# VHH binders against Trk system potassium uptake protein TrkA homolog 1 (trkA1): the designs that were tried, part 14

Target 1, 124 residues: Trk system potassium uptake protein TrkA homolog 1 (trkA1), of Methanosarcina mazei (p0cw17r1to124)
Amino acid sequence: MKAVIIGAGEVGYHIAKALSPKNDVVIIDKDEEAAKRADELDVLVIEGNGANAEILSRVLQNADLLVAVTGVDEVNIVACMTAKLIMKNKNGWKDTKTIARVSNPDYIDSPVTSRAQVGVDLMI
Key: E = the ipSAE of ESMFold2; O = the ipSAE of OpenDDE; V2 = 0.75 times the mean of E and O plus 0.25 times the DockQ between their complexes.

## First folded at step 14 (VHH; framework vhh_8emy_2)

Design d1 (from c2 with G99A; at its last look DockQ between E and O 0.86; V2 from the best seeds 0.00; counts 0 for: pae E 3.4 > 2)
Fold by ESMFold2, look of step 14:
Structure d1 (fold): chain B 124 residues (1-124), chain A 124 residues (1-124)
Amino acid sequence: as target 1 above (124 residues)
Amino acid sequence: QVQLQESGGGLVQPGSSLRLSCAASGFTFSSYQMHWVRQAPGKGPEWVSSISKSGGSTLYADSVKGRFSISRDNPSKTLYLQMNSLRPEDSAVYYCAKAYWTFDSSGYGYFDVRGQGTQVTVSS
């Protein structure tokens, strides 16, 4: 399978480490030192903004999973939303599953706002 | 001193195949993810493909997915690009590059091109 991980902090690094032996893994972090640390893993590393549509459009073809686990809820949600918008406009692309770390309770589901409406298949 | 030498280009007809090679020296080849980039006349550099340190993870530009295959042989310090079903749009000078893929603030990637490249020309 192919997995795209946004955020190379502790959570993202450990997810990438666990997945890398058996899977194609791309990890993205805008922080230079986090990206350099992730380079010790046998994964593909991109230094950049994981919510950037140009970066996402380059990495999402045939991706099974997008996991956004930066320390910034807004980046995580925007990355998942942008990914779903990209996939909606691309013929023949997989329906990539999106997972976002969301810690702020104000972003948790309400009657008119759900994780599916903002492009997040699973919040953690 | 890092040295990269590209070879294997040529003049071919549409639908042909070519295999590019990149001979590396002056660094621990197996410790770095590697990339192919290309530059057509009048255009800026275009990322083509990337491969992880062991070769277990690969990524391709949308324009070459399914037609190109990146691989590496760490004992011989050589990176490869198998190019099948070549199109006129693939005509460019092809370069290999060391290090992880970095995007600048505009979302454009940067790669440290060290070699002379190898010319691929696809014309009917």
Scores: ipSAE 0.351, ipTM 0.681, lowest interface PAE 3.4, mean pLDDT 84
Fold by OpenDDE, look of step 14:
Order: structure tokens, then sequence, then C-alpha cells
Structure d1 (fold): chain B 124 residues (1-124), chain A 124 residues (1-124)
């Protein structure tokens, strides 16, 4: 399968490490040092904002999974949302499952919006 | 010193195929992800394809998806681009590049080192 990982911190790095031996893996991080560390793995590393629509549009085609696990809840949510929007505008693209790491209760227990409404299939 | 030398370009008819090569020297080839980019007259540089260190992960621009194939041979320190079903709009100078993939505000990917390029012209 193809997996897109946003955030090359501790969690993202280990996810990439686990998936890379048998999967197509792209990892995105805006921090140069984090990206350099991720380069230790046999993955494609992109230095940039993982919530950026231009970057996402280049990597999401045929992606099975997008995992946003930066240290910033909003970035993770926006990345997932942006990914879903991109897929809606692209004909023939595979449906990508989106996973976002979210720690803020304000986003987890929102009475107004559901996870699916914001483009997040799973929050962890 | 780091050197990249592209070859394999030429003048071909639409629908034809070409195989580009990039010979690398002056660095540990297998330690870096590699990229192809192209630039047509009057246009800015365009990212084409990327491949991870061992070739386990690949990416392609939408414009070449399904027609181009990136590969590498680490023992010979060579990067390849198989181009099938060529179109006039594929006409450009093609460069191989070594770098992390970094996007700027214009959406262009920055690469620290690239070769002199090889000309590909597709015309009836």
Amino acid sequence: as target 1 above (124 residues)
Amino acid sequence: QVQLQESGGGLVQPGSSLRLSCAASGFTFSSYQMHWVRQAPGKGPEWVSSISKSGGSTLYADSVKGRFSISRDNPSKTLYLQMNSLRPEDSAVYYCAKAYWTFDSSGYGYFDVRGQGTQVTVSS
C-alpha cells in the first residue's frame, strides 16, 4: 500500500519505520532536522508543511492512508481535511483513509462537528 | 565533488519512448533519494518524479503518472527515467537532482544539486 505520514517526530518516524519495508511511504515535516532524521529510513522525505494543499496534491494520488501525527492538533486536522477536499476534486482517485492525532478535548468532544465532517476518519 | 550527468534525450515522435540515465559521482549515491525535474522553454522548473534510497518508494507528477517510471541502480550509481507514450508537452530539458524535496511559496521544489540536463523534444 501507499502511506503518507505527516510529522517526522517520534511517532511519525516509528510509523514510517514500521511501514517502509513493505509499503510505499512518504513522510512530510517542516522541520529540517526532523526531515534529516527521517532520511535514515528508506522512504521519500518531503520538507514542508504537511497541511499545504500543493504538497498534498502531489503525494495523495493512490494513497491508501494519510496519518497526521505532528505535535499540533490543528495541523493534523487541517491536513486530513485538505486531503479529503483534494480527493473530492480529483476524478478516479482512491479514497484515502485519514488518521489524525488529536489531544485537545475541544476537538475530540465537539458538539457541533463530527470527525467525518472535518475529514478525519480516525482520531488517535 | 558531487556530479550528476544526464543522458538519453533526443528528438522523437509522439507516442514513442525514451529512457534517460543519470550517472552520479562524488557522493554515496545509495544514501540519497533522487529526483527528476524538467524545464520547458518559457516555463518554470517542474518536478517529474522521485525515488527513495533503495527504490522502495516512488512519486510521480500527475502529468506523467502511468507513462513514466523512475528506477535506480545503486551499485552503478545510476538513476533512470523510462518515458513511454511521449507527448509534445513533455518536451523539456530533463535534470536529475539530489536533495530533500523542499517546496517554497511558489510551490516549486528546491534541489541542492542537479546536472547539466538532457534535451527531450517530442514533435511530429
Scores: ipSAE 0.781, ipTM 0.902, lowest interface PAE 0.6, mean pLDDT 91
ESMFold2 (binder alone), look of step 14: mean pLDDT 79; pTM 0.797

Design d2 (from c2 with F103Y; at its last look DockQ between E and O 0.78; V2 from the best seeds 0.76)
Fold by OpenDDE, look of step 14:
Order: structure tokens, then sequence, then C-alpha cells
Structure d2 (fold): chain B 124 residues (1-124), chain A 124 residues (1-124)
């Protein structure tokens, strides 16, 4: 399968490491040191904003999974939302499952709308 | 010193094929992801394709998907770009580049090192 990972911190790095031997993996992080560390793995690394629509549009085709696990809830949510919007505008693209790490109770306990409506299939 | 040398460019008719090569030296080739980028006259640089260290992961720009194929031979330290069904808009200087992709607001970003390039001209 193809997986896109947003965030090359502790969690993202280990997810990429686990998936890379048998999967197509792209990992995105805006932090230079995190990107450098991720480059130790046999994956494609992009140093940049994982919520950027231009970056995502270049990597999402045929992606089975997008996992947004940065330390910033809003970035993770926006990345998932952006991914779903991009897919809606692309003909023939596979539906990508989106996972966002979210820790803020404001987004978990009292959301303004459903997770699905904002493009998040699963929150962890 | 790190060196990248592109070759295989030329003048061809629309619908034809070319195979570009990039000879790498001065670094451990298999330890780095590699890329192809191009620049047409009067236009900014455009990312074309990327490949992971082992070749297990690849990416392509929408403009070349289905027509171009990136590959690598680590023992000979060579990067390849098979270009099929060439179009006039594919005319550009093609560069190979080393390292992970740093994306900025320009839409292109930058790489660690790139070669001097090889000219590809598609014209009837």
Amino acid sequence: as target 1 above (124 residues)
Amino acid sequence: QVQLQESGGGLVQPGSSLRLSCAASGFTFSSYQMHWVRQAPGKGPEWVSSISKSGGSTLYADSVKGRFSISRDNPSKTLYLQMNSLRPEDSAVYYCAKGYWTYDSSGYGYFDVRGQGTQVTVSS
C-alpha cells in the first residue's frame, strides 16, 4: 500500500519505519531536524508544511492512508481535511483513509461538527 | 566532491521516447533519495519525479504520470528517467538532484545538490 505520514516526530518516525519495508511511504515535516532524521529511513521525505495543499496534491494519488501525527492538533486536522478536499476534485483517485492525532478536548469532546465532515476518518 | 552528471537528452519528435541517465559520484549513492527536475525557457524550475533509496517508493508530477518512469541502479550509481509519449511542453533542461525535497512557497523548493542538466527538445 501507499502511506502518507504528516509529522516526522517520535510517532511519525516509528510509523514510517514500520511501514517502509513493504510499503510505499512518504513522510512530511516542516522541521529540518525531523526531516533529516526521517531521511535515515528508506522513504521519501519532504521538508514542508504537511497541511499545504500543493504538497499534498503531489503525494496523495493512489494513497491508501494519510496519518497526521504532528504535535499540533490543528495541523493534523487541516491536513486530513485538505486531503479529502483534494481527492474530491480529482477524478479517478482512490479514497484515502485519514487519521489525525488530536489531544485537545475542545476538538474531541465539543466539536463544532462530526469528524467525517471535516475529513477525519479516525482520531487517535 | 559530490558530482551529478546528466545525459541522454536531445531533439526528438512528439510521441517519441528518450531515456535520461544521471551518473553520481563523490557520495554514497544508495544512501540518498534522488529526483528529477526540469526548467523550460522563461519558466521556473518544475519537480518531475522522485525515488527512494532502494527504489521502493516513487512519485511523479501530474504532468508526467503514466508517461515517465524513474528508476535507479545503486551498484553503478546511476539514476534514470524513461520518458515516453513526449510532448512539446516537455521541452526543458532536465536535472538530477540529491537528497530530500525542501519545499518553499515558490512551488518548487530546493535540493541538496543537482547536476548541470541535459537539454530535451520535443518538436515536429
Scores: ipSAE 0.860, ipTM 0.924, lowest interface PAE 0.5, mean pLDDT 93
Fold by ESMFold2, look of step 14:
Structure d2 (fold): chain B 124 residues (1-124), chain A 124 residues (1-124)
Amino acid sequence: as target 1 above (124 residues)
Amino acid sequence: QVQLQESGGGLVQPGSSLRLSCAASGFTFSSYQMHWVRQAPGKGPEWVSSISKSGGSTLYADSVKGRFSISRDNPSKTLYLQMNSLRPEDSAVYYCAKGYWTYDSSGYGYFDVRGQGTQVTVSS
């Protein structure tokens, strides 16, 4: 299984650590200190914005799962939306499952945050 | 002193194969993810492939996926790039790079350390 994790804070780091022994894992965080900590794991690390389409295009090849768990709801939602758009434009790529952490209740209860409409398969 | 020494380049015909090597010294090779990057004269650098510390996770640029294979041998401190079905557009100086990938504030991705490179020329 291949997983792409956006955000190397507490949640993202723990997910990456749990998955890395048996899976292909890429983890992305724009914070230098978080990226350095994640580099202790046997995963591929990118220091950068996980909602960046060029970064996502490079990491989503054959990805089964995208988990966006930064501290910024908008980044998490945009990353999932961008990932679905990239996969739509790439022949032969898997339909990667997208999970976004969304803390603001206005996004959870809003029509524009309905996960099927914005490319988020699961909100947490 | 960190040293990366690429070798194995050459002048070949389209459809040929080459295997590049990168001999590493001056650091604990098995503790770092590694990459291949290429640069044609007068053009910007282009990421080619990445590999995790153990070799359990790999990534490839779309332009080389299915034709190139990255691997590493941690006991011999050597990184490899097997290049099959070479095309004229693969002509470049190929560099190996150490450490995780960082995107800067302008959106340009880079690596901490690169070698001197090995020339690959595919003449059509």
Scores: ipSAE 0.647, ipTM 0.832, lowest interface PAE 1.2, mean pLDDT 86
ESMFold2 (binder alone), look of step 14: mean pLDDT 81; pTM 0.805

Design d3 (from c2 with L59M; at its last look DockQ between E and O 0.93; V2 from the best seeds 0.81)
Fold by OpenDDE, look of step 14:
Structure d3 (fold): chain B 124 residues (1-124), chain A 124 residues (1-124)
Amino acid sequence: as target 1 above (124 residues)
Amino acid sequence: QVQLQESGGGLVQPGSSLRLSCAASGFTFSSYQMHWVRQAPGKGPEWVSSISKSGGSTMYADSVKGRFSISRDNPSKTLYLQMNSLRPEDSAVYYCAKGYWTFDSSGYGYFDVRGQGTQVTVSS
């Protein structure tokens, strides 16, 4: 399995650590220190904005899972949304399951639209 | 001092194969993810492939997926790129690069260190 992890904080780091022994893992974080820490693992590390379409277009091919777990809800949502949009424009790409960590009740309790419509398969 | 030396390039016909090598010295090779990038005349650098420290995770650009294969031998401190089914558009100088991939605010991606490169020319 190939997993793309957005956010190399506490949660993202541990997810990457758990998956890396038996899976292809890419972890993305815009923070230099977080990227350095993630580089301690046997994974591919990218220092950059995980919601950036240029970065995502390079890593999403054949990805089974995208997990966006930064400390910013909007980044996590946008990353998932961007991923789904990229996939729609790519022929022959497999469907990537998107997971976003979201804490703000404004996005959970009273969303403007369905989670699936914005490209989030699962919110945690 | 950190050194990366590419080799194996040359002039070949379309459909042929080449195997590039990158000899690393001056650092603990097994402690770093490694990459191949290429640059064609008049074009900017293009990412080609990435491999994690142990080789457990790999990534490829869409343009080379299914044709190129990245590998590494940590004991000999050597990075490889097997290139099959070569096309004229694969013509470029190929560089090996060290460390994790960094993207700046403009969307430009770069690596901390790369070699002098080896020329690959695919022509009938």
Scores: ipSAE 0.786, ipTM 0.888, lowest interface PAE 0.6, mean pLDDT 94
Fold by ESMFold2, look of step 14:
Structure d3 (fold): chain B 124 residues (1-124), chain A 124 residues (1-124)
Amino acid sequence: as target 1 above (124 residues)
Amino acid sequence: QVQLQESGGGLVQPGSSLRLSCAASGFTFSSYQMHWVRQAPGKGPEWVSSISKSGGSTMYADSVKGRFSISRDNPSKTLYLQMNSLRPEDSAVYYCAKGYWTFDSSGYGYFDVRGQGTQVTVSS
């Protein structure tokens, strides 16, 4: 399978490490030191903003899973939303499953919008 | 000193195939992800493909997906790009690049080290 991981902090790094032996993995972090640490793994590393549509357009091709696990809830949600918008406009691409780490319960329990309306298939 | 030497370019007709090679020296080849980048006359650099340290993870630009295949042979310290179904718009100088992909605050993507390139010309 192919997995795209946004955020190379503790959670993202260990997900990438666990997946890398048997899977196609891309990991993205805007922080240089996080990218350098992730570069120790047998994965593709990008130093950049994982919610950036240009970066996402390059990495989501043939992706089964997008996991957004930065320390910033808004970045995680925006990355998933942007990914769904990109896939909507790409004929023949998979419907990549999007997972966002969201720590703030206000984003989880909003009565105005559901997670599906913002492009997140699963919040963790 | 790090050296990357591309070869295998040439003048071919549309629909032809070419296989580019990148011979690496002066560093532990198997410890770095590698990439192909191309630059056509009057245009900026365009990322083509990326491959992880072991070859287990790959990415392709939309414009080449399904036609180009990146591979590597770590014992011989060589990176490859198999280019099938070549089109005039594939004409460019092709460079191999070492190290992870970095995007700056303006969204410009770049690599630390690249070779001198090999010319690919596809003309009718």
Scores: ipSAE 0.754, ipTM 0.889, lowest interface PAE 0.8, mean pLDDT 89
ESMFold2 (binder alone), look of step 14: mean pLDDT 81; pTM 0.809

Design d4 (from a1 with S57T Y110V; at its last look DockQ between E and O 0.84; V2 from the best seeds 0.80)
Fold by OpenDDE, look of step 14:
Structure d4 (fold): chain B 124 residues (1-124), chain A 121 residues (1-121)
Amino acid sequence: as target 1 above (124 residues)
Amino acid sequence: QVQLQESGGGLVQPGSSLRLSCAASGFTFSSYQMHWVRQAPGKGPEWVSSISKSGGTTLYADSVKGRFSISRDNPSKTLYLQMNSLRPEDSAVYYCAKGYWTFDSGYFDVRGQGTQVTVSS
């Protein structure tokens, strides 16, 4: 399968490491040091904003999974949302499963709308 | 020292094909993801394609999807770009680049001197 990982911190790095031997993996991180560490793996690394629509549009084609696990809840949510919007607007693209790491109770306990409505299939 | 040398460019007609090569030396080729980028006159660098260390994962710019194919041969330390159905807008200097991609600046660790591709009737 093809997986897109947003965030190359501790969690993202290990997810990429676990998936890369048998899967196509793209990992995106805005932090230079995190990107450098991720480059040790057999993955494609992009240093940039994982919620950027242009970056995501370049990597999401045929992606089975997007895992947004940066340390910023808003980035993770926006990345998932953007991914779903991109998929919806691209004819012939399959739906990508989105996972977002979210720690702020404001987004978990009192969301403005459902997780699915904002493009998050699973919140962790 | 790290070196990348592109070749295979030239003047061709629209609809034709070219195959670019990039010879790498001075580093462990198989330990790095590789990229093709191009720059047309008066324009900034444009990312074209990327390939993982093992070659299993590839990415393409929308402008070249379905027409270009990136590949690599690690034993010979060579990166390739097969360009089919060439268009005038594909005219540019093509560079191979080493390392991960910095999106905002278009930064790569190292790139070669480039090879000129001109598509014209």
Scores: ipSAE 0.860, ipTM 0.926, lowest interface PAE 0.5, mean pLDDT 94
Fold by ESMFold2, look of step 14:
Structure d4 (fold): chain B 124 residues (1-124), chain A 121 residues (1-121)
Amino acid sequence: as target 1 above (124 residues)
Amino acid sequence: QVQLQESGGGLVQPGSSLRLSCAASGFTFSSYQMHWVRQAPGKGPEWVSSISKSGGTTLYADSVKGRFSISRDNPSKTLYLQMNSLRPEDSAVYYCAKGYWTFDSGYFDVRGQGTQVTVSS
């Protein structure tokens, strides 16, 4: 499988480490030190904003999974939303499954919105 | 001293194939992800393809996906780009680069002289 991981902090790094022996992995973090640490793994590392549409359009091709696990809920949700929008505009691309870590309970499915409306298939 | 030496370019007709090579020395080749970047006259650098340390994970620019294939042979410290179905817009100097992609700066560690690919009738 191919997985794209947004956030190379503790959580993202260890997901990438666990997946990389048997899977194709791309990991993205805007922090230089996090990117340097992730570069020790057998993965493709991009230093940049994981919610950036240009970055996402380059990495999501043939991706099975996008996992957004930065420390910033809004980045995680926007990355998933942007990924779904990109896939709508790219014929023949997979409908990549999106997972976002969301710590703030106000962003979890509520009476006024749902995660499906913002392009998150699973919140963790 | 990091050294990258590209070869395999040439003048070919549209629809032709070429295989580029990048010979690496002065660093632990198997410890770095690698890339191909191309530059046409008067244009900025364009990312073409990337490959992970083991060769397991690859990425391609939309303009080359399905036509180009990146690979590496870590024992021989060599990176490859198989280019099929070449088009005039593929004409450029092709460079290999090492290390992770710093996207916001457009940075790739390009150190070689490149190899010229010209696709013309």
Scores: ipSAE 0.720, ipTM 0.865, lowest interface PAE 1.0, mean pLDDT 88
ESMFold2 (binder alone), look of step 14: mean pLDDT 80; pTM 0.820

## First folded at step 15 (VHH; framework vhh_8emy_2)

Design k1 (from c2 with S50T D62T; at its last look DockQ between E and O 0.84; V2 from the best seeds 0.72)
Fold by OpenDDE, look of step 15:
Structure k1 (fold): chain B 124 residues (1-124), chain A 124 residues (1-124)
Amino acid sequence: as target 1 above (124 residues)
Amino acid sequence: QVQLQESGGGLVQPGSSLRLSCAASGFTFSSYQMHWVRQAPGKGPEWVSTISKSGGSTLYATSVKGRFSISRDNPSKTLYLQMNSLRPEDSAVYYCAKGYWTFDSSGYGYFDVRGQGTQVTVSS
């Protein structure tokens, strides 16, 4: 399995650590220090905005899972959304399952639309 | 002093194969993910491929996916790029690069250190 993890904080780091022994793992964080910490794992590390379409387009090919677990709800949602859009525009690419960490009740209790429509398969 | 030295480039016909090598010195090779990038005349640098520290995980640009294969030999501190089914558009100077893959706000990616490069020309 190929997994893309957005956010190399505590949650992202541990997810990467857990997945890395048996999976291909890419972890993305805009914070230099977080990226450096993640680099201690046997994973691919990118320092950058995980919601950036240019970055995601480079890593999402054949990705089975995208887990966005930054400390910013909007980044996590946008990352998932962007991933789904990229997949739709790429012929022959796998459908990537998207997971977003979302804490703000505004996005959970009063969403503008369904999670699926915004490209989030699962919220945690 | 960190040093990367590429070799193996040359002039070949379309459909041919080349194997590039990158000899690394001056750092703990096995502690870093490694990359291949290329730059064609009049164009900006293009990321080609990335490999994890152990070699267990790899990424490829869409343009080279299925044709190129990145590998490494940590004991000899050597990075490789097997290029099959070469096309004229693959013509460029190929560089090996060390360490962090960083993206700026514009989505442009760069690396810490790269070699002098080796010229690959694909022409009939």
Scores: ipSAE 0.791, ipTM 0.900, lowest interface PAE 0.6, mean pLDDT 93
Fold by ESMFold2, look of step 15:
Structure k1 (fold): chain B 124 residues (1-124), chain A 124 residues (1-124)
Amino acid sequence: as target 1 above (124 residues)
Amino acid sequence: QVQLQESGGGLVQPGSSLRLSCAASGFTFSSYQMHWVRQAPGKGPEWVSTISKSGGSTLYATSVKGRFSISRDNPSKTLYLQMNSLRPEDSAVYYCAKGYWTFDSSGYGYFDVRGQGTQVTVSS
């Protein structure tokens, strides 16, 4: 499978390390030090803003999973929303599953509605 | 110390194939992700493709996906680009680059281009 991970802090690095032996992994972080650390893994590393549409359009082709786990809820939500918009406009691309880490309870909606329209399939 | 030498370009007809090579020296080739970048006269550099350290993960620009194939042979320290179904718009100088992909605050991606490049010209 192919997974795109946004955020190379402790959570993202751990996910990338766990997935990399058997999977195609791309990890993105805007912080230079985080990108350098992630470069130790057998993954594709991008130093940049993981919610940037230009970056996402380059990495989402053929992706099964997008996991946004930066320390900033808004970045995580926007990255998932942007990913869904990119996929909607690209015929033949996979319907990538989007997961966002959202810590602020004010952003957490009911499990039945709301988040589907903003492009987050699962909040953690 | 880091040296990258591109070769395999030429003048070909539309629909033809070419295989580019990038010979690497002065660094541990297998420890770095690698890229192909191209530049047409009077234009800025355009990312073409990226490959992971092991060669197991690849990314392609939308304009070349399905036609180009990036590969590497770590024992021989060589990166390849197989270009099929060539079009006039593929005409450019092709360069290989080493290291993870960095985007600046303006969203512009940068590569560490070191070689002279190899010219690909596609004309009827």
Scores: ipSAE 0.573, ipTM 0.802, lowest interface PAE 1.8, mean pLDDT 86
ESMFold2 (binder alone), look of step 15: mean pLDDT 81; pTM 0.815

Design k2 (at its last look DockQ between E and O 0.78; V2 from the best seeds 0.72)
Fold by OpenDDE, look of step 15:
Structure k2 (fold): chain B 124 residues (1-124), chain A 126 residues (1-126)
Amino acid sequence: as target 1 above (124 residues)
Amino acid sequence: QVQLQESGGGLVQPGSSLRLSCAASGFTFSSYQMHWVRQAPGKGPEWVSSISKSGGSTLYADSVKGRFSISRDNPSKTLYLQMNSLRPEDSAVYYCAKGYWTFDSSGYESGYFDVRGQGTQVTVSS
């Protein structure tokens, strides 16, 4: 499968490491040092904002999974939302399962709407 | 000395094919993801394609998807770009690049790579 990972911190790095031997993996991080660390793996590394639609549009084709695990809840949510929107607007692109790491109770306990409606299939 | 040398460009008619090569030297080729970028006159650099260290993962710009294919041979330290169904808008200098693919704060491609070759000219014209 193809997986896009947003955030190359501790969690993202290990997810990429686990997936890369048998999967197509792209990892995105705006932090230069994090990107550098990720480059140790057999993956494609992009240094940039993982919630940016331009970047995501370039990597999401045929993506089975998007895992947004930056340290910023809003970035993770926006990345998932953006991914869903991109997939919706691209003809012939399959749906991408989206996973967002979210720690803020405001987004978990008192959300404005359901996770699915904001493009998050799973929240961790 | 780290060096990248592109070749295989030329003048071709629309619909034709070209295969570009990039010879790498001076570094452990298999330890780096590699990229093709192109620049047309009066335009900024445009990312074309990327390939992971082992070659198992590839990415393509929308403008070349389905027509171009990136590959690599790590033992010979060579990067390839098979270009099929060429169009006039594909005309540019094509560069192979080593290093990180970066975007600026606005989300635009910065075009930053550790090393880039001198490029090879591709001209598609009737």
Scores: ipSAE 0.748, ipTM 0.890, lowest interface PAE 0.6, mean pLDDT 92
Fold by ESMFold2, look of step 15:
Structure k2 (fold): chain B 124 residues (1-124), chain A 126 residues (1-126)
Amino acid sequence: as target 1 above (124 residues)
Amino acid sequence: QVQLQESGGGLVQPGSSLRLSCAASGFTFSSYQMHWVRQAPGKGPEWVSSISKSGGSTLYADSVKGRFSISRDNPSKTLYLQMNSLRPEDSAVYYCAKGYWTFDSSGYESGYFDVRGQGTQVTVSS
């Protein structure tokens, strides 16, 4: 399987480490120190904003899973939404499953906000 | 001193194949992800492909997916790019690059232009 992980903090790093022996893994973090740490793993590392559409377009073809676990809820949600929009416009691409860490209840409690409406298949 | 030396370019007809090589020295080759990047005259750099340390993970630009294949041989410290079904728009200087790359808020991409070879010219005549 192919997994794209946004956020190389403790959670993202350990997900990437667990997946890398048997899977194709890309990990993205805008923080230089986090990217350097992740570069110890047998994965592809990109230092950058994981919600950036150009970055996502490079990494999402044939991806089974996108896991957005940065410390910033807005980045995690926007990354998942952007990923779904990219896949919607690309013929023959998989419908990548999107998972976002969302800590702020204001993003969950809105009457018009649901994980389906913002392109997040699972919030954690 | 990190050194990367590309070779294998040339002048070919459309539909031809070429295999580029990148010989690495001055660093532990197996400890770094590697990339191919190309640049046509008067154009900005274009990322082509990336490969993880063991070769287990790869990425390709949409423009080359299905036609190009990146590989590496860690014992011989060599990176490869197999280029099939070449088109005139593939004409460029091809560079290999070491390490992960960076996108910043100014639009600058690095990590493959700061540590790269001198390049090998590929020209596809129509």
Scores: ipSAE 0.651, ipTM 0.825, lowest interface PAE 1.2, mean pLDDT 86
ESMFold2 (binder alone), look of step 15: mean pLDDT 78; pTM 0.785

